VHH binders against E3 ubiquitin-protein ligase MYLIP-A (mylipa). Designs and how they scored, part 42

Target 1, 279 residues: E3 ubiquitin-protein ligase MYLIP-A (mylipa), of Danio rerio (Zebrafish) (Brachydanio rerio) (q6tem9r1to279)
Amino acid sequence: MLCHVTRPDAVVMEIEVDAKANGEDCLNKVCRKLGIIEVDYFGLQFSGSKGENLWLNLRNRISQQMDNLTPCRLRLRVKFFVEPHLILQEQTRHLFFMHVKEDLHRGHLRMCSEQAQELSALLAQAEFGDYNQNTAKYWYTELCGSEPNQTTINSIIAKHKALEGLSQASVEYQALQLVSSLEHYGVEWHWARDAEAQRLAIGVGPEGIAICRDDFSLVNRISYPIIQIATQSGKSVYLTVTKESSDSVVLLFKLISNRAASGLYRAITETHAFYRCDT
Short names: E, the ipSAE of ESMFold2; O, the ipSAE of OpenDDE; V2, 0.75 times the mean of E and O plus 0.25 times the DockQ between their complexes.

## First folded at step 19 (VHH; framework vhh_7sr4_2)

Design z2 (from y3 with T33Y; at its last look DockQ between E and O 0.86; V2 from the best seeds 0.00; counts 0 for: unsure alone 63.0 < 65)
Fold by ESMFold2, look of step 19:
Structure z2 (fold): chain B 279 residues (1-279), chain A 123 residues (1-123)
Amino acid sequence: as target 1 above (279 residues)
Amino acid sequence: EVKLVESGGGLVQPGGSLRLSCAASGFTFSDNYMSWYRQTPGKQRDLVADIDSEGSTKYADSVKGRFTISRDNTKNTVYLQMNSLKPEDTAVYYCTTDYRTYYFDEGKETYYWGQGTQVTVSS
């Protein structure tokens, strides 16, 4: 079968796999074509019939997981984020950078004005090279949520000029180092509802789980060490957690489909397993 | 205690039919996907058919048009009607569900499978 695999930079790759191929067969081919040996950070996503953003199960046949196979449409994404200095290959760091750049565009990562000024300069150097008043464009508004005044613009320009001569790879690395310090770096978001049907955004990250309202304001944060059990049943995910009083409490997350519930369950369990092994 | 029990396997001639049953208990059957897989010795378990909580079905290409999955939520039972059987359908057939648990202290997932029922198609 023909798979159209979209990279984080929106470039589409055409990948042929056997009709009975597992997800890992396709991922391995993608990574080989890109020269990536650090395959374990990556996965393939697809869209469910209800608009779900789903991870392809790498151990199962592709044909059994997707509704449309002509062509099979997949997205290459970073599944497990690590600190940038742990990444061995420049090619891997580039894909991390492109994934993060999309998260910044969507507003999933916010920062203070000083960080936004610094990152704006780094992004401009990565895209346009050395400062040139005719080509430089800055992402400040998307990074901190407010329009820059002239003083802020002048500061960004000064920072951009200070990056003169730095390669794209060097400034992408510096950008990743800055973004990796942000609270929600490496967090995967899932929509759910609580027991009272109130909408929640559930963030699954390297440190644990963030429970947020639909505007992403934090309600609660749960670190992996206090979680005892995760259970998926139908459209529901349950977490049994230990409170400071030594009592156990069960949290319920209800999702729009069994596939979405499986997605949240796997995000939690696979992220926990990855960092348990990788530490 | 989640429990899945398959039955209805046996020996059948090519072109024949069998109906497999899987009785389920220990979880909310009506909320969960039920699936049939099959396995020949030395090979991975392969999906045969799925049925979701709303009754929608999905089939492996090799069985499409010959096999029918169905469920009875009042009896907590899923069925696999197998028609026009071929020698290549010979396998142990297992039922399973999307109900599962993960224990954080051990880092282990528990998936629930029946013990299987043998289907042999030979002349």
Scores: ipSAE 0.586, ipTM 0.794, lowest interface PAE 0.5, mean pLDDT 89
Fold by OpenDDE, look of step 19:
Structure z2 (fold): chain B 279 residues (1-279), chain A 123 residues (1-123)
Amino acid sequence: as target 1 above (279 residues)
Amino acid sequence: EVKLVESGGGLVQPGGSLRLSCAASGFTFSDNYMSWYRQTPGKQRDLVADIDSEGSTKYADSVKGRFTISRDNTKNTVYLQMNSLKPEDTAVYYCTTDYRTYYFDEGKETYYWGQGTQVTVSS
C-alpha cells in the first residue's frame, strides 16, 4: 500500500508498505529515509472523519486504523518532545524545529514579546541566514497575529544581526532551547467537553495534564503522580484523581468521537509511560 | 466490572450459518462500539466486524456480504450473523469494546475481551 507522509515542512514523502504493515513499519521507513535513528520521538498522525488529529497506533495494522488507504495520508510529527540537549542527531533536531515552527504558524505557542522577538530573529537566521534587508523575513506577525510596530521590528533586526555567522543547525538548537522553556512545551492539545458541556482544551504533556478553557486559560493542572486511573469508554475519557483530602474525584471529558476519545486516552497513557521511563 | 460473554459458536458445514452473541455488562453499552475479532492458533487476532454507538458498521473484506454485525442496546448484546460460512472462517471469535483502563501506579493497561466462542466450519 502507498502512504503519503507529510513532513512538518509540508514535503510529502511516498512510502510503500505491505498491505498488512503496522504503523511502526511505516514510521521506520520514514525515519530511515530521513536518516533518523531516534525513532522513538516521532509518530504518524492522520485525520479522523470529523477532522480530529489522531495518532497512528504503531503496533496495529495501518489498514485497520484508517478509512482511506488510497493513498494513506499521514503526517510525521514529534510525539514526545524532549529537551534539545537530549537530542543526539541534527536530523532529529531539525524535525523538532520544523514541528515547532509549524506550531508557531498555527498559533499554538504562547510566549512573551521578548521571547517572540528573539524567536523571530532565530527563525529568520535559520531561514535566510545572516541579516539582509532585502531577503530577510521576520515571524513576529505570525506569532502575534498582527504586524509589529517599528520599534519591535528594529528589535528583531538587532537580534537577527547579533546572530551573524551562526549556522542553521546552531540557530535551530537555540530556537528549540527557547521554545523548550515555554510553559506548554511538548503539550499535545485535545478538544473536549466537560460534564457541563463546556468546551475545554486538554493539554497532555511531560508534566501532566492541563485543563484549559477554549481560550487556553488554565482551569486546572493535574500532575501524573496524583492520577490513579484513566478510562476510555466510547466518546468519554475518565480520569480518577487523588485529592489532597485523600479522596478521589473523577473527571469526565467528552470528545467528538470514539476515536478522539481513544486519542486522548492514548496520549495520556503513552506520555506517562514515555516520561516515566526517562525520569 | 466489565464483562463480555460470547455464545453461539459450534460446528457447521460449509455454506451453513451461525449467529454469535456477546452479552456485555459493567459499562454503558449504548455509548460504546462493539467489535468481533477472530483468532486461529498461532496467528494474530483479526478484526471481523465492528459497530459503533450509532449503528454504523464495518467489516473485514473477507466477510463482507456474508456477515452482519448488529446490536441490541436494550439487552446490552452485540450479534454476529454469519452466513455462507467457509472453512477459512474457522476460529475462536472474541467480542470486545472501546472500554479500557490504565493504572498509573503500575503503568498497565487493561483491555476487555470475552472468553471467546469456537466456530468450526468443516464438511
Scores: ipSAE 0.866, ipTM 0.936, lowest interface PAE 0.3, mean pLDDT 92
ESMFold2 (binder alone), look of step 19: mean pLDDT 78; pTM 0.770

Design z3 (from y3 with D50Y A60G; at its last look DockQ between E and O 0.78; V2 from the best seeds 0.00; counts 0 for: unsure alone 63.1 < 65)
Fold by ESMFold2, look of step 19:
Structure z3 (fold): chain B 279 residues (1-279), chain A 123 residues (1-123)
Amino acid sequence: as target 1 above (279 residues)
Amino acid sequence: EVKLVESGGGLVQPGGSLRLSCAASGFTFSDNTMSWYRQTPGKQRDLVAYIDSEGSTKYGDSVKGRFTISRDNTKNTVYLQMNSLKPEDTAVYYCTTDYRTYYFDEGKETYYWGQGTQVTVSS
């Protein structure tokens, strides 16, 4: 069967796999073509029939997980983020960088004005090269949510000029170092509803779970040590957490489908397991 | 808390029929997929059939056309009607669910299975 795998940089790869191939078979072929040995950071995503954004289960057959197989449309994405200095290969760092750019564009990673100015310059150097008044464009608004005034623009230009001569790879690394310091670096977002049907954005990250409103304003943050149990039941995910009194309370997240609920459940449990060994 | 109890197994001659039942408690039965698996000694568990919360079914190739899975949400029970039984169908039949639990202090995931019910097909 033919898979169209879209990379984080929007380049589409054509990958042929056996009709009975599991997800891992496809991911390994993608990584082999890219020269990536650091396969464990990556996964493949697809869209469910209700518009869900789902991770392909790497241990199961592709044909049993997807609704449309001609062609099988997948997205190569970073599944587990690590500090940039731990990444061995330039191509791996480039894919991390491209994934992070998408998160920045969507407003899921916020930063202060000074960081936004610095990152704006780095992104411009990566995309356009050395400063040129006719070609440089800056992402400031996407990074901090406010339009820049002229003083801010001049500061960004000065920072961009200071990057003269630096390669795309060098500034991508510096950009990743900056972004890796941000609160929501490596956070995977899931849409859910609470027990009162209010829409929530659930962020699953290395150190815990962020519960946000649909505008991403924080309602609560739950670290993994406070969580006793995660349960999936149908379209629901339950978290049993310890109160200050050492009693327990159960939080409910209702998702649009069983597959979406499985996705949140696995994001929580796999992220906890992945970073538990790295701590 | 979660409990799955199979019943209805027994000895039957080739060509005969049996109906297995699995009574479930400790979770919201109507929200979850229920499945039957079978296992012969020294072999892996094979999927026999499943039925999701909306009533959609799937069958293993070796039982399609002979077995029927169904559910009664008012009794929290899933059934497996087994017709045209063959000696190859001899196995312990297990009930299971997609309801699952992860314990953070152990980093351990728990899946729930019934105790199994023996089906023996011999002349």
Scores: ipSAE 0.611, ipTM 0.775, lowest interface PAE 0.5, mean pLDDT 89
Fold by OpenDDE, look of step 19:
Structure z3 (fold): chain B 279 residues (1-279), chain A 123 residues (1-123)
Amino acid sequence: as target 1 above (279 residues)
Amino acid sequence: EVKLVESGGGLVQPGGSLRLSCAASGFTFSDNTMSWYRQTPGKQRDLVAYIDSEGSTKYGDSVKGRFTISRDNTKNTVYLQMNSLKPEDTAVYYCTTDYRTYYFDEGKETYYWGQGTQVTVSS
């Protein structure tokens, strides 16, 4: 079976796996090709029939999880984000960087103006090297969604110039350090509806679950220690949470598909499991 | 408490038919995908068929055209009609659901299975 695995930088890798191969087999091959030893940080995603971003279950056969196997289209993504200093390999850090870069372009990370400028400079240095008026591109517009004013541009240029001589690896590390300080670092977002059919963005991260409105304004933050039970039932995910009054409340999230619900459920449970153990 | 109880298994001759039933309780049956699996000693449990909440079905390749999965939400029961049975169909058949629970304190996930029902196809 042939799998097309797309990296965060849009490069497509052709991976041959057995027809009965599980997700782990494919991921291992991908990581081997990339020279990545730290496989545990990564996963493979595919698109559901309704456009859902779904993580491949690494324990299950690929053929049983995907409807379209010719070719099997997968995406290599960071599944569990950790602090940059915990990453041992440059190759791993690079993949983290690429993933973060993609997320930034998609507008998934929020930051202040100063951080955006700094990150723009770092991205420019990483992509183009030392400042050059003719070749340098700054990412402020991509990050903020609007054309920056001249003052902002000048600030980015100044910051870029200050990075003179730094290697790609160095600036990627710095970029990851900066991004790791942001509120939603390592958060995976899921679209859902609440019991009142209101659209919500559910963020699953290392510290817990963020419940946000469709504009990503925070409604509630739930830390893992106060979560008692997660349940998936069809298209619904239920969280039983302990209140300050020692009473429990059940939160309901309705998703567009059973697969999406499974995705949210797994995100919550796997993330909890991953970070519960002292990495 | 979630409970799945299979019934309808037995001994049948090749070419014969059986109808398995799985009675479910403890969760909203109509919201969940119900599945039949089968397992022989020493081998992996294999998917036979599933039916989702919308009535869509999928079958294992070996049983396509011979087996039919159906559900009655009013009875919280899923069925497996097995026709043209072959000796290769001999196995313990299990009912399961996509309903699952994770307990955070224990870090444990619970999947729910029936006790299984033996199907033996022999001349």
Scores: ipSAE 0.831, ipTM 0.913, lowest interface PAE 0.3, mean pLDDT 92
ESMFold2 (binder alone), look of step 19: mean pLDDT 77; pTM 0.764

Design z4 (from y3 with D52Y; at its last look DockQ between E and O 0.94; V2 from the best seeds 0.78)
Fold by OpenDDE, look of step 19:
Structure z4 (fold): chain B 279 residues (1-279), chain A 123 residues (1-123)
Amino acid sequence: as target 1 above (279 residues)
Amino acid sequence: EVKLVESGGGLVQPGGSLRLSCAASGFTFSDNTMSWYRQTPGKQRDLVADIYSEGSTKYADSVKGRFTISRDNTKNTVYLQMNSLKPEDTAVYYCTTDYRTYYFDEGKETYYWGQGTQVTVSS
């Protein structure tokens, strides 16, 4: 069967796999084509019927997971973010960078003005090279959602000029360093509702789970060591967590679909497993 | 404790019919997808049929038109009506659910399966 795998830079790769191929088979082919050895950092996503972003289970057959197989539409994404110094290959770092760049454009990362300016300069250097008033584009507007004032623009220009001579690889590395210092680096977000039907953003990351309001204001942060059990039941995900009083509480998250619930459940469990082994 | 118990298997001639049952307990049955799988010795366990919480169903191509999966939420039971049975349908049939738990201390996920029920189609 034919899979169309979209990279974070919007390039579509055509990947031919066996009709009985599992997700890992496809991912391996993708990474091979890209020269990526560090396959463990990556995954494949697809869209559910309700617009859910779902990770392909790499162990299961693709045909059993997706409704539309003609062609099978997948997205190559970083599944497990790590510090840039841990990344061995330039190709891997580049994919991380592209993913981060996309997330930034989507407004998924929060940063202060100074960081935004620095990142804008780095992105400009990466995209256009050395500063040129005729060709350079800054990303501050995309990051902040509004056009910056002239002072901010001048600051970005100054920062860009300071990056003169740096290679794309170098500035991508610096950009990743900067982004990796941010609070929500490596956090995957899931939309859910609590027991009171309030909308929540559930962030699953290397440090644990962030429970946020719909505006991403933090309600609760749950570290992995205090989580005892995760349960998926239908559209619901339950987390049993230990309180300071040694009592346990069960948190309920209701998602839009069983698949979405599975997604959150898997995100939590796989992330825990991944980073547990690395620490 | 989650428990799944299959029943209804047996020996039947080609063209015959069987009805399997799976009684579930230990979780909210009505919220979960129930599934039938089958396995022959030395082979991979294959999906036979799914029934989702809302009642929609999915079947393997090999059993479409012959098998019917259904559920009774009041009894916490899922059924597999098997008609026009063929020798190739011979297998141990297992019931499972999408209900699952992960224990963080152990780093282990638990999937829930019944003990299975043998279906043999032979002349």
Scores: ipSAE 0.829, ipTM 0.910, lowest interface PAE 0.3, mean pLDDT 92
Fold by ESMFold2, look of step 19:
Structure z4 (fold): chain B 279 residues (1-279), chain A 123 residues (1-123)
Amino acid sequence: as target 1 above (279 residues)
Amino acid sequence: EVKLVESGGGLVQPGGSLRLSCAASGFTFSDNTMSWYRQTPGKQRDLVADIYSEGSTKYADSVKGRFTISRDNTKNTVYLQMNSLKPEDTAVYYCTTDYRTYYFDEGKETYYWGQGTQVTVSS
């Protein structure tokens, strides 16, 4: 079968796999063509019939998971984010960087004006090279949500000039280091409703679960050590957590479909398993 | 305590029919997907059919048109009607569900399966 695999940098790859291929067969072919050894950080996503954003199960046949196989449309994405210094290959860091740029564009990461000024300069150096024209507005509005005033413009220009001589790879690494310090770096977002039908954004990250309102403002944060049990039942995901009083409470998240609920359940359990093994 | 109990297996001639049942308890049956798998000795379990909570179904290519999965939410029971049976259908048939549990202390996931019911198709 033919797979159209879209990379985080929007480049589409054509990958041929056997009709009975597992998800990992396709992922391995993608990574081999990219020269990536660090396969464990990546996965393949597809869209469900209700618009769900779903991870392809790497251990199962592709044909058993997808609604449409002509062609099989997949997205290469970072599944497990780590601190940039742990990444060995420059190509791996570049794909992390491209994935992060999509997250920044979508507003999934919060950033103060000073960080936005620094990142804007790094992005300008990566795109345009050494300062030779005013690029101070490049990305700033996307990062901060407001137009830069003249003081901010002057600051970005000064920061860009200070990056003189640095390569694209060097500034992408510095940008990743900056973004890795931001709240919600490496967080995967899922839409759900609580027991009272209030819409929530559920963030699954390396340290635990963030429960947010639909504007991504934080309501509660639950670290993995206080979670006893995760259960999926139909369209529902339940978390049994230990409160400070040592009592247990059960949190309910209802999702739009069984597939979406499975997606949240697997995000929680696989993220916990991944980072537990790296400790 | 989640329990799944299969019944209805047996010996049948090629071309014959059998109806398998799986009685479920210990979870909200109507909210969950129910599935039949089968296993030949020395091989892994293969999906035969799924029935989702809303009633939609999915079948393995090898059984399409011959097998029908159905459910009765008032009896917490899923069925597999097996027609035009072939020797290749000989296997232990297992019932399972998408209801699942992960224990954070152990980092371990629990899946729930019945004990299985033997179906033998021979002339």
Scores: ipSAE 0.618, ipTM 0.812, lowest interface PAE 0.5, mean pLDDT 89
ESMFold2 (binder alone), look of step 19: mean pLDDT 85; pTM 0.844

Design z5 (from y3 with S56Y; at its last look DockQ between E and O 0.91; V2 from the best seeds 0.78)
Fold by OpenDDE, look of step 19:
Structure z5 (fold): chain B 279 residues (1-279), chain A 123 residues (1-123)
Amino acid sequence: as target 1 above (279 residues)
Amino acid sequence: EVKLVESGGGLVQPGGSLRLSCAASGFTFSDNTMSWYRQTPGKQRDLVADIDSEGYTKYADSVKGRFTISRDNTKNTVYLQMNSLKPEDTAVYYCTTDYRTYYFDEGKETYYWGQGTQVTVSS
């Protein structure tokens, strides 16, 4: 079967796999083509019928997870974000950078103005090299979705100029360092509803689970040590959490589909498993 | 406790029919996707059919047109009507659900399966 695997930079890779191949087979081929040895950081996503972003189960056959549409359309994404210094390969870091860059453009990362300016300069240096009069403004505008004021532009320019002579790899590393310091670094977001049918953004990250409103204002933060049980049942995900009183409470998240629920469940459990072993 | 109990298997001649049943308990049956899998010794367990909470069904290509999965939420039971059986359909048939639990302290996930029911198609 033919898979079209889209990279974060929008490049499409054609990957041929056996009809009975599992997700891991495809991911391995992708990473091999990219020269990536650190495969464990990455995964493949596809879109559900309702627009859900779903991770491919690497252990299961691709054909059983996706409608037998040829070509199979997948997206290469970082599944488990780690600190930049833990990344061994430049190729891996580059892919992290591309993913982060895409997230930034999508407005998924929040940062203060100073950080945004610094990141804009780094992105400009990475993409275009040493400063010219157009690159700094372009990146900031693209990042913020609006034209910044002249003071901001001047700040970005100054920061970009300060990066003169730095290689792409160097500035990508710096960009990742900056982004890794942000609150939601490595957090995967899932849309759900609570028991009262209120819309929630559920963030699953290295430190635990963030429960936010639809505007991403924090409602609750749940660290992994206080979570006892995760249960997926149909479109619902249940978290049994230990309270300060030593009692337990069950949190309910209702998702748009069984697949979405499975996605959240897997995100929680796989993230926990990944970082439990590595930290 | 989640429990799945299959029944209805047996020996049948080619071209014959069987109806499998799986009685479920310990979870909200109506909310969950129910699935039938089959496995032969030394082989991978393969999906035969599933039915979601809304009644939508999926079938393996090898059983399309011959097998029908259905559910009765009032009885917490999922069925597999198998018609036009072939020797290739010989396997242990298992019932499962998308209900699953992860225990954080142990880092272990629990999937729920029935004990299976043997289906043998032979002349």
Scores: ipSAE 0.851, ipTM 0.926, lowest interface PAE 0.3, mean pLDDT 92
Fold by ESMFold2, look of step 19:
Structure z5 (fold): chain B 279 residues (1-279), chain A 123 residues (1-123)
Amino acid sequence: as target 1 above (279 residues)
Amino acid sequence: EVKLVESGGGLVQPGGSLRLSCAASGFTFSDNTMSWYRQTPGKQRDLVADIDSEGYTKYADSVKGRFTISRDNTKNTVYLQMNSLKPEDTAVYYCTTDYRTYYFDEGKETYYWGQGTQVTVSS
């Protein structure tokens, strides 16, 4: 069967796999074509029939998981984010960078003005090279939510000039180091409702779960050590959490579909399992 | 304790019919997707059919038009009616559910499967 695999930079790859191939067969072919040996950080996503954003289960047959196979439309994405110094290959780091750029563009990662100025210069060096007054263009509003004034623009230009001569790979690494310090680095977001049908954004990250309102303002943060069990039942995900009093409380998250609930459940359990092994 | 118990397997001639049953307990049956898988020795389990909590069904291409999955929420039972059986349908048939549990202290995930029921289609 033919898979159209879209990279984080929007480039589409055509991948042919056996009709009975499992998800890992496709992912391995993608990574091989890209020269990536650090396959464990990556996964393949697809869209469900109700608009769900879902991870392909790598151990299961592709044909058993997708609604449309002509062609199979998949997205290569980073599934497990780690600190940049743990990444061995430059090509792996480049894909992390491209994924992060998409998150920045969509407003998922915000920072203070000073960090935004520094990152703006790094992004410009990565995309355009050394400062040139005729070609330089800066991301800033996407990074901190405010339009830059001339003083801010001048500061970014000064920082960009200071990066003269640095390679794309070098500044991508510095950009990743900056972004990895941000609160929501590596967080995967899921839409759900609580027991009172209030809309929530559930962020699953390396150290735990963020429960946010639909504007992403934080309501509560739950670290993995205080979670006892996760249960999926139909469209619902339950977390049993230890309270400060040592009693347990059960949190309910209701999702739009069984597949969405499976997605949140797997995000929580697989992220916990990945980082428990100190990767 | 979650339990899934299959029954109804057996030996049948090509072209014949069988009806499999799976009795479920220990979770809210009506809220969960129920599925049938089958396995030939030495191979992975393959999806045969599933039925969600709203009654929507999905079938493997190899069984469409011949097999029908159904559920009775009052008896917590899922069924697989198998018609026009072929030798290629010979396998152990397993019942399963999307209900599942992960224990954080052990890093252990629990999946719930029945013990299986043998279906043999031969002359």
Scores: ipSAE 0.616, ipTM 0.813, lowest interface PAE 0.5, mean pLDDT 90
ESMFold2 (binder alone), look of step 19: mean pLDDT 84; pTM 0.838

